# Miniprotein binders against q5jf28, part 23

Target 1, 318 residues: q5jf28
Amino acid sequence: MERERLIKTVEAILRGAGYRVARLDLKGSCFDLVASRLFLLLFIKATVNIDTITEEQAEDLKRLAKFFKASPLIVGLRSKSGELEEGVVYERFGIYALRPETLYDALLNNELPAVFAERGGLYVRINGELLRELREKHGYSVNELAQLLGVSRKSLLNYERGEQAVSLDVAIQLEEIFDEALAEPIDILRAKVEADLNVKPETPLEREVFERLKKLGLGLVKVKKAPFNAISTEDDIRLLTGIDERKTRSTIKRAEMVAEVGRIVNSGGVFILEKTKAEVVSEVPLIPKESLEEVKDADELIELIDKLKKEIKEKLFS
Below, E stands for the ipSAE of ESMFold2; O stands for the ipSAE of OpenDDE; V2 stands for 0.75 times the mean of E and O plus 0.25 times the DockQ between their complexes.

## First folded at step 12 (miniprotein)

Design k5 (at its last look DockQ between E and O 0.84; V2 from the best seeds 0.78)
Fold by ESMFold2, look of step 12:
Structure k5 (fold): chain B 318 residues (1-318), chain A 102 residues (1-102)
Amino acid sequence: as target 1 above (318 residues)
Amino acid sequence: SPEELEKKIEELERKAEELAEEIFKLLEEAYRLGNPELIEEVARLIYRAMFLLFRVEYLAEELRKKGDPELLKKAEELLREAEKLIEEARKRLEEIKKRLEK
């Protein structure tokens, strides 16, 4: 119940800040929410204990973020060490993790966090050029300021060159000494992440479907922990692509989620099944895999998808 | 006794769930007015209550592990604080609605 409330709270924060939001209800997914506003796109995994996110989930979350040029986020309440502190940014697998209070402040109070957690404590990155200017203007040598702060001369030089973050205590002392804001905010809304986009198909059916899609000229970005199996892409074409043996209740629910996600990320959706009659669920076509042999390239696949959507719409009007 | 403590923990969790349901309904009502600036204070109170309820649930979890009576007192205090914030938010939202009618 706590996790569901966390997801609903994050959704409410996002909607209150003007984001369009899709919420997933898929156990084990790499994200629970995807949200967009103007030029911003967020993929969010909500988890009560941030240490329960798996490496597979984190890598897929980063894959989606990299492909869609989005910022991945983990929103949680605690870690193995206890409660997360509000206003502090944590990191797991290269993804920022933070409390819903911190997200609320960033989105609804326009107050980005500046404090991050590392082994050894809490730290802040500062404007090193401004630090140097303030030190010189106030008549401090590097040695004098370092001694006043209780840090080494080497550390102070690194701070001024932007090569090292300061401890939270030092950041507070600097603002007291110079009476100016030196802290650099952490842009959790535009985080850049690295991801390996080359993931192998998980099943023989996936392998067969991927090979057919590649023959049509589509590139593929495989994901393991999402309502879809891959993103099929060529130039401006983007298809959230699901793959199943047969239509099941799970297939229908995943197609509905693909439709919702697709609206947020401005992408089409399709499910390719080993056995099915062509149909449409929530604007997402479900087609048999042999339909891929009936088209010559990606453009014809899109035409087939659009044709199926039209046919279903016409039957409803008949 | 262990049975009495577990009963108290279950009541904390049940009440937190009931309050959370009211919080989401109240927040939805506030945003339906379509004026984010006008409801800013109301929303702030509601979100503060939401965040307190997460702390209550954390304390309930710790109570099951440790059985510390001080954690129970803190959880009950935070729950009462959340109730107060919700009631204040409700009153201010009704004041806003009346202003818009006039």
Scores: ipSAE 0.723, ipTM 0.896, lowest interface PAE 1.1, mean pLDDT 90
Fold by OpenDDE base, look of step 12:
Structure k5 (fold): chain B 318 residues (1-318), chain A 102 residues (1-102)
Amino acid sequence: as target 1 above (318 residues)
Amino acid sequence: SPEELEKKIEELERKAEELAEEIFKLLEEAYRLGNPELIEEVARLIYRAMFLLFRVEYLAEELRKKGDPELLKKAEELLREAEKLIEEARKRLEEIKKRLEK
C-alpha cells in the first residue's frame, strides 16, 4: 500500500512539473518511473526504505542512466537509521536518494538540496573561493576564522580549496558570519554516475541472440532488472531488446512496458523469441530469432521492424 | 494495553489511507481543470497533506516498535493537520470551479 502511494505521489510530482512519465508495474525492476522534460531524463526507483535496493538493481539503474545520459534517483521515506530528512540528499551505491518533498522542491519550486548525509552526519559543499574572498574581505586570518568556527586550520584551508565538505552546523555558522549563501546546491537532476556497460548475457538464448546482433553491427548493453534484456545500439539507433524463449503473458506485459519506456527515451522496442510467429504487441514487434538470419545489418533489422509495425497497423484499420 | 495501542495504530494507518485516497481524487480533479496557475496553490496544499501522511505512517510504525505514547500524540496531530489542508484544498477547488463556470 505505502509503496504504491509513494510511486503515485512521485508520478504526480513529475507530471505536475511538466515531465512526460512512464510507470513500470514490474516487481524487482531497477526503476519504477522514467521521466523526460526537455533535455532532462530521470530514471527513478521508488522504495519506502532506501536500504531495500539491491546492488544489482543499483548497478542496472546506473547502467541505464549512463547509457541514456540520464540521472538516476532513489525516492524513499526512510532508511535503516530512521526517517529521511527533507532537503537532505542521501546516497546508496553511488545513487542519490531523497524524500518526495525534496524532489517536489527541486522540480516545482526550483530549489535544489544542498545538504547531504554521510557517515551519520549532515554536510554541505561550499564555494571555497567565495569563502576565502569573504574571509579576506572581513579581515580574518585562517587561524582566527578556524578558531571562531571551532575547526582546525587544516580543515578551513580544505574548505577554501573545495577539498572537504563542511558540517551543516559549520556551514550555518559561516552563512551567519558573512550574511551570504555559501552552500553549493546538489544537482540531483543531472547526476553523473559510473557504470560497467560490459555485462555478459545470462542464458544460452541471450548469448545466441547477442552474438547474432553483434554480427549485424549492433552494440549491446545487458540489463537484468528491466522489462527488456538489453539495449541494442548502432549510431543513432536504440532498441530496447527483450529476449524470451516463447510468448507468455509476461512477454506481453513487458512489451507494453517497453513501448511506454521507449516513448520516453526515444527508443524503439523489439522482442526476439526462440519460437514465435512475427507479431506486434503495443507497437513492439515480436520476432523469431531466425529473422535475424534474414537481415544483413542493423539497418535491415530496423526496416524489418518498421515493416512489421506498418503491416499490423494496416491490418487493424482494414 | 498493547492491544489498545495496536488498535490505535491500525486506526491511524486506516485514516491515513482514507485521506490519501481523497488526496488523489482532489489531485485528479485539480489536473482536469487544466489551468496550472489556478491549480498551483491547491496542489501545494494537497502535496503538503500527502507528505504529512507519510510522516503519520512512519510514526505509526515507530509506535508499533517502541510503544512510546508521545509518538501517538504526534501522529494524531499531523493527521489533524493533514485533514485541515485537505479541507482547505477542497474549498479552494470548489471556488475555482465556480469561477470557471461563470
Scores: ipSAE 0.787, ipTM 0.917, lowest interface PAE 0.6, mean pLDDT 91
ESMFold2 (binder alone), look of step 12: mean pLDDT 82; pTM 0.800

Design k6 (at its last look DockQ between E and O 0.83; V2 from the best seeds 0.76)
Fold by OpenDDE base, look of step 12:
Structure k6 (fold): chain B 318 residues (1-318), chain A 102 residues (1-102)
Amino acid sequence: as target 1 above (318 residues)
Amino acid sequence: SPEELEKKIEELERKAEELAEEIFKLLEEAYRLGNPEAIEKVAELIYRAMFLLFRVEYLAEELRKKGDPELLKKAEELLREAEKLIEEARKRLEEVKKRLEK
């Protein structure tokens, strides 16, 4: 129940902030929500305990975020060490993790968090140039200010260079001494993450389909923990690509989710099956793998997808 | 007794769930009205109430683990604060409805 309430709350916050949102009801997915507003795209994993995210989920979440030029986020309530604090950014596998409150403030109040948790302490990044200017303006030597703050000369010089984060307590003292905000906000909405996009297919059918799609000119990004198996891409063409042996109830549900996600990320969807008749589920074509042999390039594949979508619309309205 | 403590924890969890359902109904109603003023006036209170309920549930779990009566007292305080925010949100939503019906 708590997880469902968390997801609904995060969805409501995103919608309230004017985002278009798709929700995934897929257990084990690397994301539960995808949200778009203007030039911002968010992939969100919602989990009560942020330490329950697996490395495999985190790697796929970063992979999706990197590919779509989106920000990945974990939204949660607690960790193994206790409750998450409001206004504090945590990290798991290079992904920012935060409370719903912190997301609310960032999206609805335009207040980005500045405090981050590392190694069991709270820290802030400060404007090191501004710190130096303020120190010099107030007539403090590096030694005098370091002594006043209870830090080493080396630490203060590292703060002024932006090479070292400041403890929250020292940051508060600096802001009190200078009567000026020094804390640099953490742009959780534009987080850049590194990910390996060169993941190999896992099954013989995925290998066969990947080799055929590559022959059509498509680049492929394998994803493990999503309703699709890969993203197929060529220039402006983006296809959320499912791959299954046969049509199952799982295939249908994943196709529905692919349609919803596709609307948010401005991408088409297709499922390639070893054995199926050509059909469309929730505007997502299910095609036999043999249909890939009938097309010459990616453009002909898109034409085939669009034709199938049109033929079904005509049958539903005839 | 441990049994009396568990009953109090279950009551906190039950009340938090009931209030969360009420919050979602109020949100759905605010969105159904489609009025920006209704959404703005009500949403902040509703979200703040929801955030308090997450803290109540955390305290209930910690209470189950530790048996500390101070956690119970704090959870009950936060629950009462959430109830007040929800009631204020409800009143503001009804005021907006009455204006839209005129």
Scores: ipSAE 0.775, ipTM 0.914, lowest interface PAE 0.7, mean pLDDT 91
Fold by ESMFold2, look of step 12:
Structure k6 (fold): chain B 318 residues (1-318), chain A 102 residues (1-102)
Amino acid sequence: as target 1 above (318 residues)
Amino acid sequence: SPEELEKKIEELERKAEELAEEIFKLLEEAYRLGNPEAIEKVAELIYRAMFLLFRVEYLAEELRKKGDPELLKKAEELLREAEKLIEEARKRLEEVKKRLEK
């Protein structure tokens, strides 16, 4: 499958650029890769056709990115309209979408894209203050430059104020006239997104567990399309929190993925199950929901988690 | 004929998969050497080949929809270019290995 090759290519680009990477094997997840380097954190959904990402996936991707102060990205090859163009940034649900070539250039050649797709064609945002300075330095009035470019006086004023992007053709003309780089790059590595973090529990068990966690003083950010159900948080505590009725192969696989993601985003993990004995999978405890009644606050929950991890390690080496 | 076209498309896809496997093997070898300056050109060639293979796959899908002989010709040209890049990358990787061995 072409999608598998795409994911492996993106992973290779990230690792080649020095990122620590976790790769998910979970169909329908809002992301396929999470990657970190210094103060940069990326959540990436890789999909051959960028129009197949669902609104639910996109909203969860934005929730994760907002919570973790990360940049969300869609990396793809095509849209409904055909191939994506390299060096061009597209947008779906408020998330930047681009080809792997564009990601390669940004990460391995330090060449951020500047061209974006919009209704009507390709556009560039330019440094409006510099444009004004160059125009005045070269002795052009606003009207004279507007006529030279074939745009209205109003459009040129908007360009200088930073209120309007220029068409790609106009951007090229400006750089030819002034022999200066006016294009403002798009920082796909530090994209800011808006997300609604108030999502309701999906099941009665999830609702019960969320209420118990809230009583412990933990805040919750619910997600639907990830290996975990929510992020539980209090001050500097972060728990990628899974919820299931019982331990299954899927539960174990999700716990393993939670461990990998947690290493990249510097967060702990826990699974709360309706029926289970306490155990640990890849440093992620699986505990029965009744264990939440044994603690009085978030700190005690962390202590319980740490105690369980120690006890299980001692059993393995006794 | 429809049967001849489908066989050609399947050949394109098969070769693309074979080349993709070789690409990932070469990438693993290049990064395992751990000398970015010595393998920078090798990695560049490998990534360029990977990107061409994505375009070949796109053209293969368009061929199934449209059956345009010009798309077939273009896909075959891109596939040959990818093969050439992979062979050049392989040769340069062997040169790098010899340099590090000595």
Scores: ipSAE 0.699, ipTM 0.889, lowest interface PAE 1.2, mean pLDDT 89
ESMFold2 (binder alone), look of step 12: mean pLDDT 82; pTM 0.803

## First folded at step 13 (miniprotein)

Design m1 (at its last look DockQ between E and O 0.93; V2 from the best seeds 0.80)
Fold by OpenDDE base, look of step 13:
Structure m1 (fold): chain B 318 residues (1-318), chain A 102 residues (1-102)
Amino acid sequence: as target 1 above (318 residues)
Amino acid sequence: SPEELEKKIEELERKAEELAEEIFKLLEEAYRLGDPELIEKVAELIYRAMFLLFRVEYLAEELRKKGDPELLKKAEELLREAEKLIEEARKRLEEIKKRLEK
């Protein structure tokens, strides 16, 4: 099926570019892939139609990206308006959206896209200073060059100031006139996004657990559309935190995903349950909420997590 | 007829899926050979073929919606181009294997 092939293709591109990749098999997740290489971290939503991403998914994707200092991306094939074009950056909810071809070129050919789609047209940002220098070097007045391009004097002055994007057609004409690349590349791998990190817990159990984790010194970032319910953080401590009433098949599957994601984002995982015995699933501890009353601070919580992981390794190899 | 058109669309979708399965096998094989320079050239062909298949599937969906015979011709053209790229990639992989066995 097309979606599965899209995800596999994006995964292959990332791996081919030397990224460590974790894939999520979680329906409704705000991301399907997380990938890391050196100082680059990517959270990727792969969807055939980019207009199918919900605002809630986009907000969580931006929240994760902001928290981890990562770039969020949507990789897709089409929109409501038609097929996505290669080399063109689209946007949904402040997240760059692009074809797998455009991702391929950026990652494997080191060719960043310069064209972006806005309001049904194609545009580029140009180096306005370089445009001015080239205009002056060739002896064109602002009026002469504006007339040659079919643009207003005001538009050309806004281009030279970097205050206005240029239509793709005008950009091509400028590059033809000056025999020089003027289009500024869009760094899709280092996209900065804004997100609200202060989202409230939704359930009574999440509220109870959040209040207890805050008493341990932990900051909490609520996430809705991920295999975890929050990120717990203090200084260098980062825990992908699941919260469930009881152990289910969904808990196990999400714990496995948390382990995989955790390896990519260099973060631990824990599940806090209302009712469970202490156990470990795929190196992710499942602990009863009462265990949070036995620890004084975040460091003691980490020690508890590490102890549980060690005890299980010893039982598996004994 | 609409029924004949749907059969042709289903055939395009089926062929695209079959070729995609072959592409992933070739890609896995290329990466197992472990030579970065050889992998790059073969992988490029494989990815280009995969990208063509996404366009074939889009055209098949548009053909189902619009019934335009020109979309069918274009989809069949892109499918043939993908088949050629896959065959070239396969030949290159076999040549690489024969060089590594010597």
Scores: ipSAE 0.783, ipTM 0.919, lowest interface PAE 0.6, mean pLDDT 91
Fold by ESMFold2, look of step 13:
Structure m1 (fold): chain B 318 residues (1-318), chain A 102 residues (1-102)
Amino acid sequence: as target 1 above (318 residues)
Amino acid sequence: SPEELEKKIEELERKAEELAEEIFKLLEEAYRLGDPELIEKVAELIYRAMFLLFRVEYLAEELRKKGDPELLKKAEELLREAEKLIEEARKRLEEIKKRLEK
């Protein structure tokens, strides 16, 4: 399958560039990979056709990126208009989208892209002040350079003032004329995104659990399309928080993914179930919702989590 | 005929899948050696091959839509190029492994 191949390729690129990576196998998730290296953190949705990403997926991807101070990325091969071009940055829902070749160049060749797609074609943002400096150094008037480039005088003034990106053709001509790098790279590794973090619980159980967690002093960032339902947070505490009615095969699979994601984003994990015996799956406790009434604050919740992990570890070694 | 075209597309996709499996095996083997400088050229060849296979899959999709024989010809050319890159990567990887045995 082409999508599985794409995910594996992106994972390989990340690992080859020295990233620690967690890969998710969750249908409909807002991300397929999360990866870190030093202070860089990436949440990546891999999809063959970038136009199949839903608004819900994109908003959740941005919520995670905003909360964790990470860069969200869509890595794909096509749009509804055809094949994505190598070295070109596209945008969907405010998230950069690009081919795996472009990611490869950024991470393994240290070559960030500079070309972006917009209505009307391909464009490059340039250093307008440097353009003016180079024009003057080479003795061109504004009119003379505009004529040489085949653009209007007004356009050239806008380029120099930083008010307009140039077409790709103009960027190439400028590079040929001045033999200088004028293009401003697009920092796909530190993209800043806006996200609405005010998302309501999806079920009565979620609402109940959120209210109990709020009483413990935890803030909540709800997500819909992830292996967890929310991020619970207070000061230095971060918990990837899952919520289910009971333990199922899906619950176990999600807990395993939460453990993997947690290692990458340096966060703990917990699943809160309506009915269960307390246990631990892959370092992630599964606890009954009643356990939230047995603790007084977030610190005691962490202590309960740590106690359960210690007890289960001791049983495995005994 | 539409049935004959679909058979050709399926063979194209089957071959691409076989090559992709080989690509990931070679890439895992290369990264297991652990030295980025040592495997740099091998990895480059492997990634170039994988990128070509993505283009083959795109052409297969377009073939189903358009039935253009030029798209089939192009897809087959890209497959052959990917095969050459994989074979070169395999040879280089074996040479590296021999050097490390010493």
Scores: ipSAE 0.730, ipTM 0.897, lowest interface PAE 1.0, mean pLDDT 90
ESMFold2 (binder alone), look of step 13: mean pLDDT 80; pTM 0.766

Design m2 (at its last look DockQ between E and O 0.93; V2 from the best seeds 0.81)
Fold by ESMFold2, look of step 15:
Structure m2 (fold): chain B 318 residues (1-318), chain A 102 residues (1-102)
Amino acid sequence: as target 1 above (318 residues)
Amino acid sequence: SPEELEKKIEELERKAEELAEEIFKLLEEAYRLGNPELIEKVAKLIYRAMFLLFRVEYLAEELRKKGDPELLKKAEELLREAEKLIEEARKRLEEIKKRLEK
């Protein structure tokens, strides 16, 4: 029940900070929560042990974050080494990982973390130019300050040039010596990530559907670990796109999740099935793949989607 | 003995689960008042209690591995601290509600 508490805690923190939030219940998904506020967008994977995240999940999380210009986050409680420390940023697969306490401080106390974990211990990046100015103002030579800190002259020069982070112990000593804030915070809310957005279809059906969508002028960003198979895009069109052979209970649940995510990321949704009759689940059309042959371009696909949604609304209000 | 230790761990986890349910209920109640500034201190107490319960759960897991009576003692201490934080939060929330009625 610990994971359930963690997800509920993260959701509460986000909502308390004024975020709109969608929560997913999908096994193996690359994210559990997506949240937005003003110009901030977060995709969050919540997991008790941060070392259980797979590379495949992490790559998809980064793909979504890159495409939507969002910050990916892992929120967890421990690693293989034991409990995560409050106020410390960890890293897995290029994604920041941190405790819910650290998220709470960032969002509800406006206190971004500055300490990060690397091999060998805890580190802080500092304002090297300010360090040099403070050293000179206090009358220390490079050698004198290096001796006082217990570091080499070369290390101190690297600190001042911004080429090397300091150990946490050195950061504390510097604050004691100069009585000034030197630590540079880590902006976990606007983390930049790199991802390869060109991923191959997983099945022959996906390949067929992707080719048909491309002929309509849509670009595709494939994901493996989400309630949808791809994001279909053209100009100002964005569709969270699911693909299945037929409608199942799983298909319906995924469509419901796509609707929720779409509201947060301002995107439409559609499911394209090999066998189905056209219908709408939670504002997300389920259409047979043959419907893609009935339209000439992305605009006509959107018109088809809007027509189906309108017809269902008319039934509900009659 | 192993059976007595497991019984104590189960009791610890049961209490933590009961407190967690109360924590979320109390937090929802606080946010329902619709004034984040007014409830800021109450919410802080509630979140601190929540964070302590995550530590209690970790210690319970370690206790099953090691059987160390110091881990049990620490877990019970953290649980009592969480209980105190929630009682304080409840009292403050009731005071806020009374003032809003006037």
Scores: ipSAE 0.776, ipTM 0.919, lowest interface PAE 0.9, mean pLDDT 90
Fold by OpenDDE base, look of step 13:
Structure m2 (fold): chain B 318 residues (1-318), chain A 102 residues (1-102)
Amino acid sequence: as target 1 above (318 residues)
Amino acid sequence: SPEELEKKIEELERKAEELAEEIFKLLEEAYRLGNPELIEKVAKLIYRAMFLLFRVEYLAEELRKKGDPELLKKAEELLREAEKLIEEARKRLEEIKKRLEK
């Protein structure tokens, strides 16, 4: 099926570019892939139609990206308006969206896209200072060059100031006139996004667990559309935190995903349950909420997590 | 007829899926060789073929919606191009293997 092929293709591109990749098999997740290489971290939503991403998914994707200092990306094939073009950056909810070809060129050819789609047209940002220098060097007045391009004097002055994007057609004409690349590349790998990190817990159990984790010194970032319910953080401590009433098949599957994601984002994982015995699933401890009353601070919680992981390794190899 | 058109669309979709499975096998095989420099050209062909298949599937969906016979011709053309790229990639991959075995 097309979606599965898309995800596999994006995964292959990332791996081919030397990224460590974790794939999530979680329906409705705000991301399907997380990838890391050196100082680059990517959270990727792969969807055939980029207009199928929900605002809630986009907000969580931006929240994760902001928290981890990562770039969020949507990789897709089409929109409501038609097929996405290669080399063109689209946007949904403040997240760059692009074709797998465009991602391939950026990652494997080191060719960043410069064209973006806005309001049904194609545009580029140009180096306005370079445009001015080239205009002056060739002896064109602002009026002469504006007339040659079919633009207003005001538009050309806004281009030279970097205050206005240029239509792709005008950009091509400028590059032809000056025989020089003027289009500024869009760094899709280092996209900065804004997100609200202060989202409230949704359930009574999440509220109880959040209040207890806050008493341990932990900051909490609620996430809705991920295999975890929150990120717990204090200084260098980062825990992908699941919260469930009881152990289910979904809990196990999400714990496995948390382990995989955790390896990519250099973060631990824990599940806090209302009712469970202490156990470990795929190196992710499942602990009863009462265990949070036995620890005084975040460091003691980490020690508890590490102890549980060690005890299980010893049982598996004994 | 609409029924004949749907059969042709289903055939396009089936062929695209079959070629995609072959592409992933070739890609996995290329990466198993562990030499990025040798496989770069092969990988490029494989990815180009995969990208053509996404366009074929788009054209197949548009053909289902619009019934335009020109979309069918274009989809069939892109499939043939993908098949050629896959075959070229396969041949180059086999040549690389034979060089690494010597």
Scores: ipSAE 0.806, ipTM 0.926, lowest interface PAE 0.6, mean pLDDT 92
ESMFold2, look of step 13: ipSAE 0.765; ipTM 0.914
ESMFold2 (binder alone), look of step 13: mean pLDDT 79; pTM 0.761
ESMFold2, look of step 14: ipSAE 0.762; ipTM 0.914
ESMFold2 (binder alone), look of step 14: mean pLDDT 79; pTM 0.755
OpenDDE base, look of step 14: ipSAE 0.790; ipTM 0.921
ESMFold2, fold request of step 15: ipSAE 0.765, 0.771, 0.772; ipTM 0.913, 0.915, 0.917
ESMFold2 (binder alone), fold request of step 15: mean pLDDT 79, 78, 80; pTM 0.761, 0.741, 0.771
OpenDDE base, fold request of step 15: ipSAE 0.746, 0.743, 0.746; ipTM 0.906, 0.906, 0.906
ESMFold2 (binder alone), look of step 15: mean pLDDT 80; pTM 0.783
OpenDDE base, look of step 15: ipSAE 0.787; ipTM 0.922
ESMFold2, look of step 16: ipSAE 0.727; ipTM 0.898
ESMFold2 (binder alone), look of step 16: mean pLDDT 79; pTM 0.758
OpenDDE base, look of step 16: ipSAE 0.160; ipTM 0.581
ESMFold2, look of step 17: ipSAE 0.770; ipTM 0.918
ESMFold2 (binder alone), look of step 17: mean pLDDT 80; pTM 0.775
OpenDDE base, look of step 17: ipSAE 0.784; ipTM 0.920

